VH-VL binders against q8mxu4. Designs and how they scored, part 27

Target 1, 107 residues: q8mxu4
Amino acid sequence: MCDRDDCASIASRCTGETIICAFVESITPPKIRDKTGTYELKCPFAEGFTMEIGDLFLFHFVFDGSSEKCTRLTPIPKMLAMVYEKLLKDLRKAKKEGKMIISPTAN
Key: E = the ipSAE of ESMFold2; O = the ipSAE of OpenDDE; V2 = 0.75 times the mean of E and O plus 0.25 times the DockQ between their complexes.

## First folded at step 18 (VH-VL; framework fv_satralizumab)

Design w01 (at its last look DockQ between E and O 0.67; V2 from the best seeds 0.63)
Fold by OpenDDE, look of step 18:
Structure w01 (fold): chain C 107 residues (1-107), chain A 123 residues (1-123), chain B 107 residues (1-107)
Amino acid sequence: as target 1 above (107 residues)
Amino acid sequence: QVQLQESGPGLVKPSETLSLTCAVSGGSISSGYAWSWVRQPPGEGLEWIGFIYHSGSTNYNPSLQGRVTISRDNSKNTLYLQMNSLRAEDTAVYYCARDTGWYDYYSGYFDYWGEGTLVTVSS
Amino acid sequence: DIQMTQSPSSLSASVGDSVTITCQASQDIDNYLNWYQQKPGKAPELLIYYASRLETGVPSRFSGSGSGTDFTFTISSLEAEDAATYYCQQYDNLPLTFGQGTKVEIE
């Protein structure tokens, strides 16, 4: 099970769930970017959702061992990026220590 | 792919101001990336000078004591470095590099470098 | 500032040898460490980013590992063209800082 929540780790294709705070790098193809790197999403962004390059989102991903599924997409003001980064770091730590399980949620 | 090319005077006298340019091609300097300057004295290691973000905001190495200004011209796709009050110890090869930092949030790694330009400070 | 202590300062090895370089950060920098190769008279080139990610086009004989404060760069089988100086660099916090460098010479 993946205990990382960054773009560089998505490519590892492990099973489990994670929340990634990342910027939109491109729309077509859909790419996201954070401090760890860039990842091209296997699936397009959710229908009916508008986004621009440079927007910041929380991506809730579920991994089935083959590809990622984005089950929730939450827009985040850029000014809160550091707050969410810290929050996710704490969540990662809690998850690693077996103190927290991230459950999938619907949009 | 992105290419960077530094240019400068080569020789500068002590106490004078250094002005360098970095011509960027194969990519827009107004993109979400950050752009950095890094220098290397002859036979020594690398020192980060500073960078400019997507928005135009800048960050500088405190070791340079406020002597540095980094700017850009989007219309020319060019990066600039100005350094005041030059000293002999400022003699170095100066590199411009693309920083993978994205939209003013963070600094990343340097994935593209110029070939560098030697600046010698001598009377 | 975050100090990066690189070891050794220089080494000599033969073609086919395994070479290891270490980098120690003065504080926890997570995985925000890069490795660069600089050949004489040339600009540095990125080899490894985020501690262990191989840059596109870089030979697989190069690798990186570690997290927190202790990092390792390895050339599994040294080639003649690998004669260069190698630098680690942290990007966890500003100012960005580099290790002192390791000069690798081929016997």
Scores: ipSAE 0.730, ipTM 0.914, lowest interface PAE 0.8, mean pLDDT 92
Fold by ESMFold2, look of step 18:
Structure w01 (fold): chain C 107 residues (1-107), chain A 123 residues (1-123), chain B 107 residues (1-107)
Amino acid sequence: as target 1 above (107 residues)
Amino acid sequence: QVQLQESGPGLVKPSETLSLTCAVSGGSISSGYAWSWVRQPPGEGLEWIGFIYHSGSTNYNPSLQGRVTISRDNSKNTLYLQMNSLRAEDTAVYYCARDTGWYDYYSGYFDYWGEGTLVTVSS
Amino acid sequence: DIQMTQSPSSLSASVGDSVTITCQASQDIDNYLNWYQQKPGKAPELLIYYASRLETGVPSRFSGSGSGTDFTFTISSLEAEDAATYYCQQYDNLPLTFGQGTKVEIE
């Protein structure tokens, strides 16, 4: 049900739910970044979250064809950035080869 | 707009130590980015030398066999390259560049480059 | 170390031609591949990152494609100012490595 994206792939997403692991690059304008590049959010950060430039989060997005909503942020330790990146690489490789898809656990 | 400018001796002798500086302006070297050194022998391709991360952690190309030290001085907004035991094949244009690595992760691509400085290693 | 092999080593083409350069990695590098342009006496300049994402301000005639081990860089309609040497560079793993370059000349 819940997909996994990166800053590059989310730019073409139109529908569904997805998770991105990314650093906060800027707050005004709201930008995030990962190894694939940057992405400027089309909506403000969800209320009730404290964040600073350089923080690492899992961003949960919901798309309904025309709008992007960030519905949940889960802070994660920065040292885990490369673990998640490796998980995404494995997922992309499995999808490319038509093998069983292994999705990371959302919080 | 970030700008980088290399400087150092143009001519050095074999077995001596090369010391280069890279002055950064229009941005802080203590931001989240990493900073790389890259070299190019005349008429040849590009070789990555190494980088220094946001935290000061470094990584070097093993092809340089431990001869390299990259450091920085945040108060002067300046990067440094030291290469010891110079050989004729170390003759190259030396560039500093901003690496899009972020907070010690995601070494990536080089979006700002210095103009380069030619270093000739000759007797 | 990941070896990057470009083809051809040089080419000549006329203004308006479509030009294609290939880059092959010695192992799967996902999409972690960049393209740079270098004019004589100048530093390299980033054109494309993450295989296909255009750097800001780069003309749309430049494009990149490919994934895994085989990558393609295309200039869709060559201009006189495009005479330069082009380098691919992988960033999947350290050490960061470049292709040997492809010199593009105008006929």
Scores: ipSAE 0.714, ipTM 0.886, lowest interface PAE 1.1, mean pLDDT 89
ESMFold2 (binder alone), look of step 18: mean pLDDT 92; pTM 0.933
ESMFold2, look of step 19: ipSAE 0.507; ipTM 0.833
ESMFold2 (binder alone), look of step 19: mean pLDDT 90; pTM 0.931
OpenDDE, look of step 19: ipSAE 0.720; ipTM 0.919

Design w02 (at its last look DockQ between E and O 0.64; V2 from the best seeds 0.00; counts 0 for: pae E 2.1 > 2)
Fold by OpenDDE, look of step 18:
Structure w02 (fold): chain C 107 residues (1-107), chain A 123 residues (1-123), chain B 107 residues (1-107)
Amino acid sequence: as target 1 above (107 residues)
Amino acid sequence: QVQLQESGPGLVKPSETLSLTCAVSGGSISSGYAWSWVRQPPGEGLEWIGFIYHSGSTNYNPSLQGRVTISRDNSKNTLYLQMNSLRAEDTAVYYCARDSGWYDYYTGYFDYWGEGTLVTVSS
Amino acid sequence: DIQMTQSPSSLSASVGDSVTITCQASQDIDNYLNWYQQKPGKAPELLIYYASRLETGVPSRFSGSGSGTDFTFTISSLEAEDAATYYCQQYDNLPLTFGQGTKVEIE
């Protein structure tokens, strides 16, 4: 298992769940990007959701050991990118220290 | 794939202004990436000069004391570097590079580089 | 500014040898470290990004590890074409900074 919450970590095929703050790099194929790199999603973006390249989202991923499942997608204003990055960093640290568990939430 | 090519005067006198261009091909300079300039004095290491974001916002190395201006022309798909008040210490190979930065968020690794252009500052 | 200190400044090794270069950051930079190869008269080339991610097309004999302040770059089996200067570079904070470089010579 990995406790990282970034695009580079998705490729590691970890188990568990995480929240990733990332930009949309492309729609077809669906790719997201953050400071750590790029990841091409195994599944398309949620139906009924409109997005553009450059949009910022929180992606809630659940890993089953084979692929990721995006269970929640939250649009985020770009100006808050740094805030969420810091927030997620803090959450990651807390989780690593056993002080916090990130729980999935429904859309 | 993306290619970069620097061009410049080669020789510049002290106190004069350096103007460099970087022609980008195989990709749009306005595609969302950031673009950086990096220099390397002969036989020495690498120094980051600055970058320009997708929006056109710029950031420069404080070590250059405000002597640098980075700009771009989207219609020409070209990146520019201007450096004022040149000194002998500014003698270096100047590289342009594509930065992993995306849509005005973060800067990171340089995945594509030009071949560089030598700039010699001498009277 | 974040100072990056590489060790050693130079080394000589034989084909087939394992080569290790270290890079130390003056502060915690998480995994935001890249490694470049520069051959004489050529521009640097990205080999590793985000501490351990191998750039596309880069041979698997190159690897990176570490986090925080201490990082390692390894060539598992040196080849003649690996003669070059290698640089680490942090992108945790501006200004972006490079290590002094490590010159690798082939005996």
Scores: ipSAE 0.715, ipTM 0.912, lowest interface PAE 0.8, mean pLDDT 92
Fold by ESMFold2, look of step 18:
Structure w02 (fold): chain C 107 residues (1-107), chain A 123 residues (1-123), chain B 107 residues (1-107)
Amino acid sequence: as target 1 above (107 residues)
Amino acid sequence: QVQLQESGPGLVKPSETLSLTCAVSGGSISSGYAWSWVRQPPGEGLEWIGFIYHSGSTNYNPSLQGRVTISRDNSKNTLYLQMNSLRAEDTAVYYCARDSGWYDYYTGYFDYWGEGTLVTVSS
Amino acid sequence: DIQMTQSPSSLSASVGDSVTITCQASQDIDNYLNWYQQKPGKAPELLIYYASRLETGVPSRFSGSGSGTDFTFTISSLEAEDAATYYCQQYDNLPLTFGQGTKVEIE
């Protein structure tokens, strides 16, 4: 099981899918980072994407217990990074306290 | 590895302006990280002064009442701290540090610190 | 401002003992808490970030745990070289703030 959707949690032993909002830290070796730390990917980035250091993406990962796959990348405008961090923090807090905070609809 | 070294005057007078430099080696100050200044009065705890982001944008501890300016010179790989209107309470060891902030988006932990430089404010 | 309160202010223990230091935040800071070690006349050194993540090269006898407002730092088997002052520091919100420190002495 995964309790958090961040670079710290990606190293956990959970299976299934997770989405992480993170910056590209390095291409070779492939590393991502957020406020919780850095993570070196165990798989290459999904094909068909041009990645630059400092880019911000939603990384969609699928784990099957022994391998990780980055199956989708969604670029995020860098100006929205703090909004995403705040939203994720509120969601994690609500799950910890048994409350669900519904994300505001995008304007 | 990244190394930081502060320098500046050891003794300054009240009401004067403090000017400190932080020379960085083993890495670039323009490499995506933020950079912080932190101080420690003798025998006391640590106080964050402010930081400068990758882009050059800054943020300061409001407890310093707008007296602080942090800047940098990428060509010299050097950080600067200016503090106006010095008081006896500004006597402290001043450190520069690499902040885990990345591309102006957050701030965090300080993984590399300078050796610190003692500044004494005395008439 | 988020106030960080450490306990105890000082302690004395023997080599081989387990040592525990606590840090309490004045509001929920999620896991955005770091621990530093400072030896006399030296700059602080990062030991732990994000509440429980060891910085590279930090011995495994150091550990951190907790979330929200209550955090714990433990040295599982004290060594003579661990005599130092330890600080917690939050990075959930600005200004960044430190605990007042805990001085650990070897008997």
Scores: ipSAE 0.468, ipTM 0.826, lowest interface PAE 2.1, mean pLDDT 86
ESMFold2 (binder alone), look of step 18: mean pLDDT 90; pTM 0.937

Design w03 (at its last look DockQ between E and O 0.51; V2 from the best seeds 0.61)
Fold by OpenDDE, look of step 18:
Structure w03 (fold): chain C 107 residues (1-107), chain A 123 residues (1-123), chain B 107 residues (1-107)
Amino acid sequence: as target 1 above (107 residues)
Amino acid sequence: QVQLQESGPGLVKPSETLSLTCAVSGGSISSGYAWSWVRQPPGEGLEWIGFIYHSGSTNYNPSLQGRVTISRDNSKNTLYLQMNSLRAEDTAVYYCARDTGWYDFYSGYFDYWGEGTLVTVSS
Amino acid sequence: DIQMTQSPSSLSASVGDSVTITCQASQDIDNYLNWYQQKPGKAPELLIYYASRLETGVPSRFSGSGSGTDFTFTISSLEAEDAATYYCQQYDNLPLTFGQGTKVEIE
């Protein structure tokens, strides 16, 4: 079961949905990274996006039990990266404590 | 694979400035990591000194009271550590290491380390 | 600063024994905790990251667990080559801080 919204959680092959804030580590192959580690995406990035290494995104993932599907990408300005990191940290903590759930549809 | 190699003077007098270099190979210092310095006094534990991010931004351990400057030369793929006003307690093995962190709000784990270089502060 | 307290400071065990080291953080650091092995005269080497993730190439006899403030590092079956000092390290907040280390000696 995935109780977190990070790169390490993706590797656990959970079912359901999650939103992960991570930066682009590599374009080819597509890899993202956060504090928990690196994950190579199994789904291609959506067409029409100009993505560079170092860009920060909110990744909306849907898990079907075998692989993740990136259903939405939201670019995050780098100047707001710290704010989002702190926000997600707080949300994760709240979720861990059973006080809040992270809703994928909120993004 | 990434390799790091520290080099320094070995012996430094009190009040003088320490200058260390860390040659990085097998990876670019601008490739999206936080390149750190860590030291270890003989027989003691590890102390994080600071790091420089791929952007060039730096963070230092407040315990060093502003005596530290970390820089880099991308063309040489080399990291540098400068520490001013050395004291006897600065005697330590100095390591450079790669941190999986990216931005100043994000640090990670040290996945690659140099072999370290001993710096002795003595008159 | 976040203080990391390891226990014990040292231990002696025989080959084949299970060894357990604990690390306590002065505040909640989520899972942002790493474990390193340092053999005499050598640089530290990463064994575990993000509390329980085994670094590539590290033997499976090494493991980590815990979250929040209390963490555990375990060697399931001690080998002679495991004689070393082990350190925990938090990366939840700057400055990065290490535990004082646990020296593991082989009888």
Scores: ipSAE 0.565, ipTM 0.875, lowest interface PAE 0.9, mean pLDDT 89
Fold by ESMFold2, look of step 18:
Structure w03 (fold): chain C 107 residues (1-107), chain A 123 residues (1-123), chain B 107 residues (1-107)
Amino acid sequence: as target 1 above (107 residues)
Amino acid sequence: QVQLQESGPGLVKPSETLSLTCAVSGGSISSGYAWSWVRQPPGEGLEWIGFIYHSGSTNYNPSLQGRVTISRDNSKNTLYLQMNSLRAEDTAVYYCARDTGWYDFYSGYFDYWGEGTLVTVSS
Amino acid sequence: DIQMTQSPSSLSASVGDSVTITCQASQDIDNYLNWYQQKPGKAPELLIYYASRLETGVPSRFSGSGSGTDFTFTISSLEAEDAATYYCQQYDNLPLTFGQGTKVEIE
């Protein structure tokens, strides 16, 4: 399963696969934006997608060391922007409160 | 780069309607950002008045009891604030600011501010 | 409405000192907290957004930390030009609200 990031947390990501829900802020240079701020992409947008400033996407990334790869864009209805923001907020709160993976127990 | 400049009357009387303009240069008010108005009574803290989104939809501080209208004219690159039924308590420096809201979402912090204009409400 | 309380209300320090200001929210605001500097006779200027992200062009001696309800703003080595009033401001929910300000003076 892929991780989930935001514009603030993806800036420090070095490994793995992740998804971010963000608006296109600019094309040149390529920048995206959510409630946590802006992020300048280190890779070109995926070929074959028409992107316009103000479009909302799920951006799929794969990180290979510090190398960023943009593998997929999934269009998202703009009305869902705040739903995704709330989801990420709840996930950050759960991680901060130390929610633990439940360990298996003997019967 | 982006510059904002407020203008309007410096002295107004109670019960009148305040009308302020904010001229924006070095960037377009139709560029996807939201635009906020903030005020500061002399020697006091800051109070958010409201914003206008890229689409023209607005949201206002309920503490202002429905007295506020924010609008814009994209062809003049200008923002407007109208406040009805002025009271002495409305005496403040009024700022316009670029709100980092984007395409009608995520408003919340202000990266460019105007110089502010003092409005004094007095008989 | 979310109330924001800053501490201290004022302080006096020497050039080179480390200065710390705190901001407390009346409810959990995640990291949706900004810091502004306002010099006498001028508009506020954004220094930090999303609790800890520096705005472009802001000197690295400024920093922010915290999450939830308790936030800290630090000037690591005070300079004469830092004499100003500093405000925190939350953007978790509307209406947007500011702290009452902290006046920093140079001795």
Scores: ipSAE 0.737, ipTM 0.888, lowest interface PAE 1.0, mean pLDDT 89
ESMFold2 (binder alone), look of step 18: mean pLDDT 91; pTM 0.932

Design w04 (at its last look DockQ between E and O 0.52; V2 from the best seeds 0.52)
Fold by ESMFold2, look of step 18:
Structure w04 (fold): chain C 107 residues (1-107), chain A 123 residues (1-123), chain B 107 residues (1-107)
Amino acid sequence: as target 1 above (107 residues)
Amino acid sequence: QVQLQESGPGLVKPSETLSLTCAVSGGSISSGYAWSWVRQPPGEGLEWIGFIYHSGSTNYNPSLQGRVTISRDNSKNTLYLQMNSLRAEDTAVYYCARDSGWYDFYTGYFDYWGEGTLVTVSS
Amino acid sequence: DIQMTQSPSSLSASVGDSVTITCQASQDIDNYLNWYQQKPGKAPELLIYYASRLETGVPSRFSGSGSGTDFTFTISSLEAEDAATYYCQQYDNLPLTFGQGTKVEIE
């Protein structure tokens, strides 16, 4: 199972798998950003990808104890940035109110 | 370190047009960030005026009733504010600031500010 | 428009005191709230964004918390240079709006 984070919430993650929708802020050092702020990766970006500052990706992370690895980058159209922000906000509201968790699922 | 410096006329008459300049140094205005203008009447609180994205796209506070134009000149690393039909209530310190907007998305927190320039609207 | 209401309007405290300022939004703004410090004759300075994230170089005696409509800003041990007016500001929705300010004075 794969969680969902933003640049603010991933900073405190220690375990599990998660996905962030964010823009590339810097390649060296590796930084990403969204509406919640910036996050400097503790690992390199996944290899074999062409990226430019300002590109939007889904970033896949795996945390194993205190280790962080970026395992996949999936480019997405920039117009979807606001959609992903809204979906995460709605998921968190549902969770806070004790409702069923409704998370995006990739098949 | 990014630095911003506003400049303008200081004293203007009602119904005239205000033109302000914001000189940016230590960084490029085309670097991905958005740029905002904010004003503060003397002894009062802060009011957001509008922003310009790195692409040149703009958004304005509707409270200013379409009187505002924000523009830029990337070759001079300079931002501009134009405000038409000035009124006494437009008397304020005017600030330019770097906005957290990124590549035409988001907006909303301001991490670098200019020193501000006082504009007085009086006949 | 989202209205931001701060309390108190002003306060006086001694060096070493803990002070707390509250900010209330007229609607749910999630965590999209910032805190600024403005010293007399100076521009505002960003201290905290996204409710609780400290801007780079901001002393750790400053902190923020809250979510939704109710937010708090705390100075854990007041210093003389902290005499200033403090503003909250939301960025959930346009237009961006500020609280009316809280003036902090040293006794």
Scores: ipSAE 0.730, ipTM 0.894, lowest interface PAE 1.0, mean pLDDT 90
Fold by OpenDDE, look of step 18:
Structure w04 (fold): chain C 107 residues (1-107), chain A 123 residues (1-123), chain B 107 residues (1-107)
Amino acid sequence: as target 1 above (107 residues)
Amino acid sequence: QVQLQESGPGLVKPSETLSLTCAVSGGSISSGYAWSWVRQPPGEGLEWIGFIYHSGSTNYNPSLQGRVTISRDNSKNTLYLQMNSLRAEDTAVYYCARDSGWYDFYTGYFDYWGEGTLVTVSS
Amino acid sequence: DIQMTQSPSSLSASVGDSVTITCQASQDIDNYLNWYQQKPGKAPELLIYYASRLETGVPSRFSGSGSGTDFTFTISSLEAEDAATYYCQQYDNLPLTFGQGTKVEIE
């Protein structure tokens, strides 16, 4: 499964790009989590970011068939977490139904 | 690993208030996740009661008609369940469980459960 | 509320048999479905999360599949210790709801 944008799907090692909304579960090692589970990142976080456990981010991942690359991080205010969660949920369903595709966005 | 242990009065009279505690060890209730209460009448299925997030936000099953309050004491690492106006049909084993959820925008799977405590409502 | 309907309500099988339990949701819940095992006098234990993810420490003879409204739980080779009641549970929307359970007895 390569068409999903969640933590569970990262492990599928697909090619392409995706944006995942997840919170930081652990700093060392770096782990993120969402409704689908936990994923330990195999790429280091970009320099210059100060992360705390519980912080919510949009993770832009690029897959080359072997591992994910964290190409972009976008911090999400916690007050908007529910909005993003619902939005992504709706997008996932829409994509599943073939109504639209989830594409990476510039940041 | 995380461990949960429920405790309660065992027997409660109709119309009285139930108070349960859930002692959590091996993890902090304020470090994340959601913490749920689930009950099971004897010989029946499971019913979700509600949960409290590590932030303190709560959600309850509407079927309980506002009779439930879930709270916590971070200093004691303990969860609480209060249920008012008990009825015979509230007789059940009550479980506390850790939910994979984080903050108040989602919940998930229950990966750790207490052993449960039986509550019998009888005059 | 989302209703979860399990089938069958009970079954009896022999050691070594393959056992299949189904769970149907009243609406599309994506993959937000978990399976639990409850042995007599014990608390439920998580076996499968997010439809098909095997919980750590759970034997590989347990598996889950499905998406949307129809889900399947399978024990590939039944063991005597697998005598229990199994429950599905959705977490797509609140309130969280469980199936009515499937009692598995060993002949």
Scores: ipSAE 0.324, ipTM 0.834, lowest interface PAE 1.8, mean pLDDT 88
ESMFold2 (binder alone), look of step 18: mean pLDDT 91; pTM 0.936

